# Ledger of designs, part 4: VH-VL binders against Elongation factor P 2 (efp2)

Target 1, 189 residues: Elongation factor P 2 (efp2), of Mesorhizobium japonicum (q983m5)
Amino acid sequence: MVKVIASSLRKGNVVDKDGKLYVILFAENIHPGKGTPVTQLDMRRIGDGVKVSERYRTTEQVERAYVEEREHTFLYADGEGFHFMNPETYDQVAVSEAVVGDAAPYLQEGMPVQVSQFNGIAISLVLPQRATFEVVETEPTTKGQTASSSYKPAVLSNGVRTAVPPHIAPGTRVVVMTADGSYVERAKD

## First folded at step 17 (VH-VL)

Design t3
Fold by OpenDDE, fold request of step 20:
Structure t3 (fold): chain C 189 residues (1-189), chain A 121 residues (1-121), chain B 108 residues (1-108)
Amino acid sequence: as target 1 above (189 residues)
Amino acid sequence: QIQLVQSGAEVKKPGASVKVSCKASGYTFTKYGISWVRQAPGQGLEWMGWISAHNGDTNYAQKLQGRVTMTTDTSTSTAYMELRSLRSDDTAVYYCAREKFDWFGDAFDYWGQGTLVTVSS
Amino acid sequence: QAVLTQPPSVSVSPGQTASITCSGDKLGDRYAYWYQQKPGQSPVLVMYQDYKKPSGIPERFSASNSGNTATLTISGTQAMDEADYYCQAWDSRTDWVVFGGGTKLTVL
């Protein structure tokens, strides 16, 4: 944690205020014709999302926290959360279910994930856009159906429900978007 | 897959009310907010307001305050937008959109198909 | 309230670079978002937090935001890119959303 002048702060920065961390959503320096210049900061508190608006003197010292973005590999999940490892240092970090959110089903062992951390606490994840899963359940394939036909409901090995082309059968590995589980293509493996 | 499915088109008289539904699927409903955006014919997008599917908090556009009510039913993963005292200039396609929460900002990453509401005498 | 101004239309030939601007007071100090809307369809998020692309958005899409102007850039513009594009920002104080007027991109 480093102290910086308020006027140097920008959107996307994280600051510590009264022991709480805030993300700056908006920052502007206001120089009135007469009076003391001030920095307006609109912030969102990390943890509960509460928004706060504060004004500082432009030269006022503010505690800035730095968010580190680092590639990690997903290891496993347990009662403590989702565990990731820095492939370079082999340091591990546990990420809460709250942070992982709906990305959880798409996590696979060995998957590279960008982890954003503040003071060792993971605050966000970025998964690869695509992931491969096996189709474990879907409607029977009908001969003559093409990829241009209507998609049919399917269930992936991770439990995610998706829609796949008619020619896709159970046991087939498919590539899906990790954002919404949408079908991309048949896996080439 | 993530999907927002809205109710069908509505035709209303001036002064009436309309309630549009938006059923969400493919994600944890209570972890995101829902915004409503409308678009008059040939016009741009207009934000109407937001509701948290987590705690029910709402925030409405200033011009619609008093006339709009947004609600959610977590049991059915459905968001509702009621607009009262309808006027002809309320004629528009109404969209629900998932507000994806990000600590650094919010975005509407998934949209319903839209609901046409026509207000005419 | 805050106003975001976009040019009503932009025209480009296939393969050319299209630039769509969104101007607002101190917009560069806020995050900008962009949406693509094709006729009869719902808007699609194509850019968030100034320059970040959602999954599935082509690499030819990029964006920047500085000063009072956010810019959506489409390199190697294709016919399929013809659409209306809307910029959007948040009033972080009121948590209200503001959209630009939209820009119709025509691919000649």
Scores: ipSAE 0.505, ipTM 0.790, lowest interface PAE 0.9, mean pLDDT 92
Fold by ESMFold2, fold request of step 20:
Structure t3 (fold): chain C 189 residues (1-189), chain A 121 residues (1-121), chain B 108 residues (1-108)
Amino acid sequence: as target 1 above (189 residues)
Amino acid sequence: QIQLVQSGAEVKKPGASVKVSCKASGYTFTKYGISWVRQAPGQGLEWMGWISAHNGDTNYAQKLQGRVTMTTDTSTSTAYMELRSLRSDDTAVYYCAREKFDWFGDAFDYWGQGTLVTVSS
Amino acid sequence: QAVLTQPPSVSVSPGQTASITCSGDKLGDRYAYWYQQKPGQSPVLVMYQDYKKPSGIPERFSASNSGNTATLTISGTQAMDEADYYCQAWDSRTDWVVFGGGTKLTVL
């Protein structure tokens, strides 16, 4: 946690208020013609989603959550979770399956990943937008069909189900979006 | 995979009440909120209120305070919205929407199919 | 009180870039969200927290938010993009949730 003055807060900051964490939705510094300058905060409590609106003196100190983001390299996954290494220090961090979530099948050994940590605990990952996988299952190539509206079901080498153009055959390497497995293009390697 | 399935259309007379259900599946119900949003014919979206499936806390739109009650049943992963003292201008499609509020962001990310409530004699 | 103003309609030809604006006082200091609604269907989230894209939304959708204006941009617009589009923000001055009036996007 870092103490900051209320007037420094912006949307997206996380603050500790009476032992509870809130995300700032909107912050406005108000300088009335009479009276003390204030900061108006619209906030959402993380634990239960309750939204509150409160005023602080602009100089009032508030505990802000410190979130650290650093690039890591994916190593491997096991029963303990997903293991990443800081490429400069070689320190390793394990990230829980819950945090990795739907990104899990897109991780590849050596992949650069941005890891965000709160109090030393990983809370989010950002993968490269694209990755290459082999199509292991789809209908045979349909000659003469290249329209995007005629995409067919496919299964990638990481197990992800997606849709590909009719000209893609099993065994083809394709580039997909890591966010959802959507087809981008045929791999150029 | 994630679904919100709402109860069927209702026709009501002025002064009656309606209770719309919203059954969630494919996610941990108690980690999210449910907002209710209505849309009168040919009109835009109007937020009605919100309930936390985590603890049952609610926020209602000011104009509906006193006429609306939102509840959840965590054993069935179902949210309910009851609107009382119905008026003809309550005729609308009523949507439930999942509100995400974790560390990773917020949004109304999944919506039910809508429930048409018609208020007429 | 907070009001989000959208143009009532926008018309583009297939392949053109469509821009749908949402204006509100200091909207750039708030999170902006975008929903697509096709006739007879429920809304679908297409952009959240200014510029973030949910899974399954095409690359041609993008968004920005600064000053008093959020903008949803659809590049290479297709006939299937024809829909009503609503912006949304959080604002405690109302009942927390503010929707714009909606913009009908027509693709000829």
Scores: ipSAE 0.585, ipTM 0.837, lowest interface PAE 1.4, mean pLDDT 87
Fold by OpenDDE, look of step 19:
Structure t3 (fold): chain C 189 residues (1-189), chain A 121 residues (1-121), chain B 108 residues (1-108)
Amino acid sequence: as target 1 above (189 residues)
Amino acid sequence: QIQLVQSGAEVKKPGASVKVSCKASGYTFTKYGISWVRQAPGQGLEWMGWISAHNGDTNYAQKLQGRVTMTTDTSTSTAYMELRSLRSDDTAVYYCAREKFDWFGDAFDYWGQGTLVTVSS
Amino acid sequence: QAVLTQPPSVSVSPGQTASITCSGDKLGDRYAYWYQQKPGQSPVLVMYQDYKKPSGIPERFSASNSGNTATLTISGTQAMDEADYYCQAWDSRTDWVVFGGGTKLTVL
């Protein structure tokens, strides 16, 4: 935590207010013709997403938290959340389900993930764009279907539903995009 | 795979109402919002409003206040947009779009295929 | 509500760099987003939070935002990049979304 003057704050910065962390969505320094210059901050509270709007004197001190982005390795998930480890320090961080969101199914043990933290609180993560999973269920290939035929529905080992080329069969490992589960290619492993 | 599938084209008369549906799949519906954006022929994108699939909160463009209603059905992962008192200038392709939640802003990362609504006498 | 202004059209030759601007009051103080729309298709998010690229967006796409102007830059422009591009911002106070008027990028 570092104290900075309000006028120095910019969008994307994180500040501590009343023991809660807020992301600055919009920062404006207002210099009225009459009156004291102020800094308008529109912020979103980390954790519940509550929006707040505050005005500070431009020279008012505000506690700023700096974002740390570091590569972590996904370890496991439990009732406390998703656990990641810094491969260098071996420090672990728990990331809430809310933060992980729909990325959860794509997390695999040992997967490198970029974790963004503010004062040790993980607020976001970035997965590799691609991940490999086994196809556990799909429709049988109909004779006459070519590679250019329509994709067929499939279920990956992580439960994600996707669409795969007709020639893909259960047991085949495939690469999918972690953003939406879309099929990329057959795994080359 | 994340998809937003919208209902089919509509032809309406002035004064009528139209209700467009947007079925979401491939993600947790209630964790995101849905925005509606329309595009008149040959024109740009116009934001219509937003609805939270989590709590049902809505925010409509000022221009459409009182004339538009957005709803969601969480059981079917479907968003609806109703536009009333239709006018000829409401003729447009209407898009639903998923609002990507991040702490910093609002982006539309997935879009429906669009629904053409034609308002003509 | 904020207004975002884009040039109606930009033309570039293949391989050249295209720059599409989006101007708005204090736009640099808020995040800008960019969408690509090809004829008959839905818009596609190509840039979020000023300069971040969604997965699948080519490296030749970049963006910046400062002052009152956001800029989408396409280096080594290809024929496939021909499309309409829209900037977008979000008003954190009103939660309203505003789009620019759009720019038609023509690859000559």
Scores: ipSAE 0.462, ipTM 0.767, lowest interface PAE 1.0, mean pLDDT 91
Fold by ESMFold2, fold request of step 20:
Structure t3 (fold): chain C 189 residues (1-189), chain A 121 residues (1-121), chain B 108 residues (1-108)
Amino acid sequence: as target 1 above (189 residues)
Amino acid sequence: QIQLVQSGAEVKKPGASVKVSCKASGYTFTKYGISWVRQAPGQGLEWMGWISAHNGDTNYAQKLQGRVTMTTDTSTSTAYMELRSLRSDDTAVYYCAREKFDWFGDAFDYWGQGTLVTVSS
Amino acid sequence: QAVLTQPPSVSVSPGQTASITCSGDKLGDRYAYWYQQKPGQSPVLVMYQDYKKPSGIPERFSASNSGNTATLTISGTQAMDEADYYCQAWDSRTDWVVFGGGTKLTVL
C-alpha cells in the first residue's frame, strides 16, 4: 500500500478509501483561474459496482492499492474453496467460491490461471481464454444439415450447456471459450 | 450460455406505466449490475439507469428521476424496470444489459433482445 | 454537457480497412468502449477499455484511444461487418454513461 498525491492518479489505478477499493475511471486535474487546484476523480467501487465522483486537493494524499498478479496452477476444489499453487514457490492459495464465480466449471487440474491478490487474499482470476471439454450429450449428427449452420444444444463434460455445429457427435472433444462456454472448434486430439 | 431474456412488446396510452422484465441465466446474477438502455425509432442509444444485483443500489438518468424504478428479484435472477407517466416520446426499444464491475473489467457485455414499448393515443 | 461525436456514416469496399472515430474532450484519459448493432438486433460489445477484445470478436477488429479521439478499426472489412457502431465512455458530468451518436458502416 502506498500513499500518493491525488494529482498522480490515472484511469486504471486502484485506491483504498475508508477500507473500500475503487478503480479510477477518469482523473482530471483542474487549475481554476482563481481558487485551489483540485483533482476530480470518477471511480467505481469494486465490491458493488457503485460509481462515485469526488474532488480532492491536488496535493491530498490517497492510499493507492498494490495488487500482485501471478500465475498459479489449479490443484483441486473442496468445501473450503478452490486451491491454486504458485509453480515457482509452491505456496498455495485458496480462492473463495465468490471470487471464482462462473469460472468454476472451466477449471481443470494443472490449468495455468492468473491470480490477483491484495494483502494475500485472492480478488480475481483470469483463466486461459479457451479450454477443451468432451461433449457428453447432444443429438446425433444429421445428414445434409451442415450447409446452413443451425447450432444444436449440447452438454459438456463439466456440466456446461452450450451449442455446437450439427456435425459434432457425443464423445467429441471441443474447444470452448471459458468466458461463456461458446463453441470455438473441434479439438485436435 | 449467458442470456438475458426480456418480456414481450407492449402498447400503452399516454399517462400509463410499463414494467419490463429481464431474466438472467448462465451466470451468478448477484455478481453483476443491470443497466437499462432505450433506443427510439431511428435514434441512438440512451442510458436510463442502473441497478446492482449485489445489493439493490440504483442510479437513474437525471431526466428520468421520479418516473423510473428499477428492482431485482435475486431468487428468480430477474431485473425489472418500471417507467411511469408515459409520453409519446417514450416510444422505444428498451434493452437490459449486464454490467460487470470486477477489478479488471467493466462493460455492457451481454444485452437482452429488447422490448418494444409503443406509446400512442 | 459531455458529448461523444461520431461521423454519421463510413463507407468502404470489401477487403479494405474501415476506421470509425469517436471524439470527446480528453477522451484518451477515459476508457472507451465500442458496440456493434445490426438492423433489428441488440448491440454487441466489440471492444472495451480502449483496446481490449471480448471473446469471439474477430482479429480484424482493433481499437485505440488517445488525446480526444478513440478509433475503431476493422481491417479486411467483410459484408457481415455492415452495422451501426456506437462508442461509449463513463463521465460523471452527464448521467455516467455517454454514448456516441452512432456511425453506419456500409460495405459495398
Scores: ipSAE 0.569, ipTM 0.829, lowest interface PAE 1.5, mean pLDDT 88

Design t3
Fold by ESMFold2, look of step 18:
Structure t3 (fold): chain C 189 residues (1-189), chain A 121 residues (1-121), chain B 108 residues (1-108)
Amino acid sequence: as target 1 above (189 residues)
Amino acid sequence: QIQLVQSGAEVKKPGASVKVSCKASGYTFTKYGISWVRQAPGQGLEWMGWISAHNGDTNYAQKLQGRVTMTTDTSTSTAYMELRSLRSDDTAVYYCAREKFDWFGDAFDYWGQGTLVTVSS
Amino acid sequence: QAVLTQPPSVSVSPGQTASITCSGDKLGDRYAYWYQQKPGQSPVLVMYQDYKKPSGIPERFSASNSGNTATLTISGTQAMDEADYYCQAWDSRTDWVVFGGGTKLTVL
């Protein structure tokens, strides 16, 4: 955290106000002909999304957060969370299940992941857009179907439910989007 | 797959109310907000309001204050929008849209299929 | 109050670059967002926070935002890009969310 004056704040900055974190959506410095200069802040609270619009004196000090983003390599998960290593320093960080969230089933050993940290504490992850998994359950291949036919339900090796083209059989390796498990293509292996 | 599935089309008389549902699937419902946006025939998009699925907090468009109520049912991952005292200019397609509210997300990234509400005098 | 102004229509030939503008007071100090809506379909997010691209949006889409104007640019425009495009911003002076009036992109 670094203390800054309110008038220095801009969209995208994150501030700590009374122990809660806010993302600034818009900041405007207002210099009336009469009266005290103010900074108008439109903000969104992290965690619950509540939107707040407030005015500060331009000289009022506010705590501004710094967020670092660095690539890490996923190692493993256990009861303490998901463990990543900085490939340059070899330092390890455990990331909570709450932060990993719905990305958890897409993590693979050795996967490069961008980890964002606030004062050494992980607050978000960005996975590669695509990852390869095996289809472990789906209907058998359907003869006479084209690639543009209706997709069928499938279960991937990481447990994710998705939809695949009719020609995909159990045991096929497929590329999916890590955001939601949507099918991209058959793996090229 | 992330999906928002809305209830079916409705025809109403002036003065009635309508309640549109939006069932979410494929993601952790309580980690996001839901906005409601309507579109009158041949017209642009109009934001109606927002609800946090995390804690139920709402913001309503000023034009609709007093006539709209937004709620969620976390046990069914469903958001609801009720519009009361309907009038002919409420005829529109009503959309629900998901909003992320973490460190980096704030866009309406997934939308429901829309629900046509027709108010006939 | 705040308003986002878009041209009602833009026409381009296939393969050309389309530019759709969105003008508003101090829009460059706000985040701008872009949505595509094809006839009979729901809007789809195509750009967020000025220039960022959601997963699955083609490389030919780009956007910028500075001063009072945000611009959505589609290079190598294809017939499938024919749609209505809406800009959006956050603005507490109104009802938190403001949309532009929309721009119909015609590819002919």
Scores: ipSAE 0.580, ipTM 0.833, lowest interface PAE 1.6, mean pLDDT 89
Fold by ESMFold2, fold request of step 20:
Structure t3 (fold): chain C 189 residues (1-189), chain A 121 residues (1-121), chain B 108 residues (1-108)
Amino acid sequence: as target 1 above (189 residues)
Amino acid sequence: QIQLVQSGAEVKKPGASVKVSCKASGYTFTKYGISWVRQAPGQGLEWMGWISAHNGDTNYAQKLQGRVTMTTDTSTSTAYMELRSLRSDDTAVYYCAREKFDWFGDAFDYWGQGTLVTVSS
Amino acid sequence: QAVLTQPPSVSVSPGQTASITCSGDKLGDRYAYWYQQKPGQSPVLVMYQDYKKPSGIPERFSASNSGNTATLTISGTQAMDEADYYCQAWDSRTDWVVFGGGTKLTVL
């Protein structure tokens, strides 16, 4: 944490208030003709999404988070979590299942991810926007049927359920969005 | 894959209440919030309120304070919005929308299909 | 008292650049968001936190936010871009969530 005066805070900063972390959504310094100058902060609590608005004296000290972002390489998952390696130092970081969340089925060995750390603890990941998986279950290709534009259900090799165009057969490699598993295109090769 | 599926259209009389459901799938329900947004015929979007699926905390629009209740059932990944003392100007399509609130981003990133509520006598 | 003002309509020819504005007091000090709504459909997020683009949104969409004005820009506009567009911001002085009145984009 770094102590800063309230008037230095801007949208996008993260602060610690009473042991909870908040993202600043809006900050305004108010210098009235009467009364003490204040900083108005609109902010969102990270743990539960609650939004609050509070006033501080402009000179009041506030604890601001310092966050480090580094690219890492995904290695494997085990009982301690998901393990990533800094490709420059070879140091490993374990990222909890809670932080990985819905991204877990999209991780692949060797995948580059951006890891954000607060005091050495991973707090978020950014995966590549796209990844390639094999379709393991779907209806066979429908030859001669060009009237249908509707996507059909499919299961990917990582277990994710998605929808694919009618021409996709089981065994086809497809590119999907890592955010939600939506189909993008056939993979090359 | 990520989907919010809402309950079907309803026709109500003035003074009644309506409870719209929003069933979430394809993501970890308790890591996100749900906002409710309505749209009267031919009109723009009006935010009604928000609930955290994490802990059930709520925030309601001033105009609707006292008439609206939002809840979640985490065992079924379903959010609910109840609007009481209905008036004809409550006729609208009601949407649920997922609110992302992680460290580096927020947005209403996925929306339900909408539920038409018609209030007429 | 927070109000986001959008023009009611914008018309462009196919292939040209469309620009949709959203004005509000000190809007550049807030995050701005953009949603697309096609007839009979629910809104779709197209830009968030001023300039960030969600996955699956075409490269021809971009956005900026400074001073009192956020702008959604569509280059190489296509017929499929014809829709209503809403801006949104967070503002504690009202209901936290403020939507603009919407802009109908027509591609002729």
Scores: ipSAE 0.604, ipTM 0.850, lowest interface PAE 1.4, mean pLDDT 88

Design t6 (from r3 with heavy chain W103F F104W)
Fold by ESMFold2, look of step 18:
Parts: sequence; C-alpha cells; structure tokens
Structure t6 (fold): chain C 189 residues (1-189), chain A 120 residues (1-120), chain B 108 residues (1-108)
Amino acid sequence: as target 1 above (189 residues)
Amino acid sequence: QIQLVQSGAEVKKPGASVKVSCKASGYTFTKYGISWVRQAPGQGLEWMGWISAHNGDTNYAQKLQGRVTMTTDTSTSTAYMELRSLRSDDTAVYYCAREKFDFWDAFDYWGQGTLVTVSS
Amino acid sequence: QAVLTQPPSVSVSPGQTASITCSGDKLGDRYAYWYQQKPGQSPVLVMYQDYKKPSGIPERFSASNSGNTATLTISGTQAMDEADYYCQAWDSRTDWVVFGGGTKLTVL
C-alpha cells in the first residue's frame, strides 16, 4: 500500500480510508478561479456497497491499495480454505470461504480463476463463465410446483440444485453457468 | 440458480401506498445490494433508490425523497419498496435489481417486474 | 446534471455491425454499463465497467468508453439482438445512478 496525492486518483483505483476499502467510481480535479484546488471522489465501499462522495485537497495524502489481478489454478479445499496456484511461479495462495462465497460449489481442480489480491491477500475471485457437472438426480415433475418452463428439477455432482430439459437423465454431463448454476447445454464429452 | 421474484401487479387509487416485494434466492442475500428501478409505459428506466442487504443503508432518488422507503428482511431474503402518496404518473413497472459489492460491480440480476397502475 | 444522451433508434441489416452511443460529460472518467431490454421483459446486463462482459453474453457484443462517449458494438448482428438498449453510469451529483434515454435497435 502507498500514500499518493489525491489528484493522482482515477476510477478503478482502490483506497484505504479508516481501515475500509473503497473503489473509486469517479475522480475529478477541480481548479476554481479562487480558492484551493480540490479532488472530488465518488467511491463505493467494498463489502456493503455504501457510496460516499468526498472532497480532498489535491495535494492531500491518500492511502492507495495495491490491487493485483492474476490468473491462478484451483487446487483443492480443506479446513484452511481454498487453495490456488500461480501457474507461472507455482506460488500458492489460500482464499477464505468468505471470499469464495457462492462460487465454492463450482470450483474444480485445475480450473483457471482470476484472483484479485490486496497487498498479497486474496479479496475476490472470477471463475470461468461455464463449467461441466454430472447430473446425479433428476426429480419427477410431480414433486414440486410447475414453473413457467418444461424444465425439471435436477441435482448436480457438486450438490447444486438446478433445472434441466426433460431428456436429461441421471449420469448425463451438463454445462452450467458458474454464476447461478443455470443449464446451458449437454456436455459434448 | 439466482432469482429475484417480485410480488404481483397492483391497482391503486391516487393518494394510496404500494409495497412491492422482491424475494431473492440462489445467493447470499446479505452480500449484495438491491436497487429499485421503474419504467413508465413507453418510457425509459428511472432509478428510484438503493438498499444494502448487508447493513440496511439506503440512498433514494431526489425526486422520490420523502415518499419512498426501502427495507430488507434477511430472514426471508426479501427486499421491499414502499411508495406513498401515489399519483397517476407513478404508473409503471417496478423492478428490483441486484448489485454486487466487490471490485466488479453491476446490476447483474433483475426481478420480473411488478406493474403498479394508479388510476381513479 | 448528469445527462446520458442516446440516439432514439438505430437500424442495421442482419450480419452488419451495430453501434449504439451514449454521451455524457466526462463519461470516460466514469464506469459505463449497458442493458438490453426486449418487449415485455426485464433488462439484462450485457456489458459492465466500460468493456467487461458478464457470463452468457455472446462474443459479438463489445463496448468502449473514452472522452464523453461510451459505445456498445454488436458485430454480426442477429435478429435476436433487436431490443432497447440503455447505458448507465454512476454520478453523485444527482441521484448516484443515471440511465440514458434508451436506443431501439431494429434488425431488418
């Protein structure tokens, strides 16, 4: 992390203010005809989405976070968390369950994942759009309320519940969206 | 599967109030915010306001300040928008939309919309 | 007063490239977002943070944002792309969230 003058900040920069991280949404340097030049910052706090708008003197020191995004490969999960490896350096990083969040059931060994690090600590992940899972169970249509589609309930090999077309049987490999588990297509494997 | 399911259409008289619900499923509700956006017939999108499901903080559009209240119920993963003192120009489809609070934000999932008709 | 101006309509033939603009003061210094809305349906996010593509959006969609103008580009336009398209930005000077007026894309 490094201190920088406020006027150097741009959208997409991350700042640490009172121990909390903010993404800059808009930064504008204002040079009035009279008075002190200022930097206007529109920011969003990471974690709760609170938005703030603040003015700084252009020369005021602000603590800028070093946020780095690099591709990693998912290895495994254990009691210590989720483990990823940089495929170039072979360095490993552990990512907490809180950071992985709803993405956890979609991780597969060897999966390329974009990892964002704040001062060497993982703070967010981006998975590939799609992943392939086996359908373990397909429920009859009479077990639930019918939806607006002809899709039927299914359970994937990662435990995710989704809906699949009627022709999909248990043991079928299907492609799903990693964002929400929605069915895309039958796997070509 | 991530879904936002809204309450059904409503018909109201001027001066009444309406409360629209938005039930979230398939994700951790308290890790996201909910924006409310409305669309009058034949018109564009108009942002109404926002609530954090993490801590309940809100921001309301200036036009609606004093007439709108947004709340959440984390036990049911449901967001609510109440619009009071309804006028005929409040006739619109009302949407809820999810916002992620990380480095890559967007309104990435939208509810199906709730038609609110204000007429005498 | 953050106003995002879009052309009311754009027409293209199937297979051609469609270009939808969104203009606003210093828009390139703000993140721009794009939503697609088909008749009777909810908006769908198609591009975020200037050029990034959400899961499930076809490769033919792309976007850019610089100066005062953000542009949504659809290469090899298909009939299914016919919809209204809205740009959006963050701006604390009015209401935090500003939408453009929308552009009706017609594929003839």
Scores: ipSAE 0.520, ipTM 0.818, lowest interface PAE 2.0, mean pLDDT 88
Fold by OpenDDE, look of step 18:
Structure t6 (fold): chain C 189 residues (1-189), chain A 120 residues (1-120), chain B 108 residues (1-108)
Amino acid sequence: as target 1 above (189 residues)
Amino acid sequence: QIQLVQSGAEVKKPGASVKVSCKASGYTFTKYGISWVRQAPGQGLEWMGWISAHNGDTNYAQKLQGRVTMTTDTSTSTAYMELRSLRSDDTAVYYCAREKFDFWDAFDYWGQGTLVTVSS
Amino acid sequence: QAVLTQPPSVSVSPGQTASITCSGDKLGDRYAYWYQQKPGQSPVLVMYQDYKKPSGIPERFSASNSGNTATLTISGTQAMDEADYYCQAWDSRTDWVVFGGGTKLTVL
């Protein structure tokens, strides 16, 4: 946390307002012909998405929060949350379910994840775009079906439902997108 | 897999109302919002408004104020858009889209669209 | 209401670089988003927060935003990239969304 003048703030910066963190979506310095210059900040509160519009004097001090983004390795999940480790320092951080959200099923031990932290608290994650899982359930393969045929429903080892080509059978490892679980290709391992 | 599945095409008379549904799956419904965007034939995208599935807050485009109502049913993960007092220029494909209000602030998933035709 | 202006059409030969602009008052001070829409299909998010790519978007897609103009760039343009492209921004004061008029990209 550091105090900066309002006029120095830009979109993408994070500020602390009344103990809550906000990301700046829009910042404008207004210099009227008459009057005091002001900085307009439109912000979104991190966590619940509430939008706030504030106007400051350009020289007014505002608390800027520096968010650190570091690569971590996912270790395990338990009742305390999801645990990640910095591979350089070996420091561990626990990330809440609220922060992990719908990415939870795609986390695998050893997976590199970008963790954004403020004061040691994880506020966001970025997973690799692709991950590999085993197909545990799908419809039977019919003879004569090619990869260009209609996809069929399947369930991955992490419980995620997806659609796979007809030739994919249970036990096959497949690469899926971590954003939506969509099928990419058969795993090459 | 994340999906937004919309209700089928509608044909309406001028002055009537239409209610389009958008069923969401594959994600935590109440953690996001739903925006509605329409597209008249051969035209561009027009934002209609949004609703938060988290707290029910809504915001509608100015030109549609008083004529549109957006709602959600969290028990079925379904969003609804009702447009009243239909006129011919309301003929369009109507899309629902998932709106992230965290660090993304984008429409990252879209429904397949619902054609609404308004004709005498 | 804020207005975003796009060229109605852009043409490019396969393998060449396509550039689609989106102009708006102080757009560089706001986040720009881009959507791709192919005929008969729903829009697809291809760029968020000026230059960030969602998962699955090819590396040949890039974007920037400065001044009053956001730009979507497609290097090594392929036939499959032929589509309509829309820029989008937020008015965070009113929480309204504004789309550009759209640009038809033709791959010759």
Scores: ipSAE 0.304, ipTM 0.753, lowest interface PAE 2.2, mean pLDDT 92

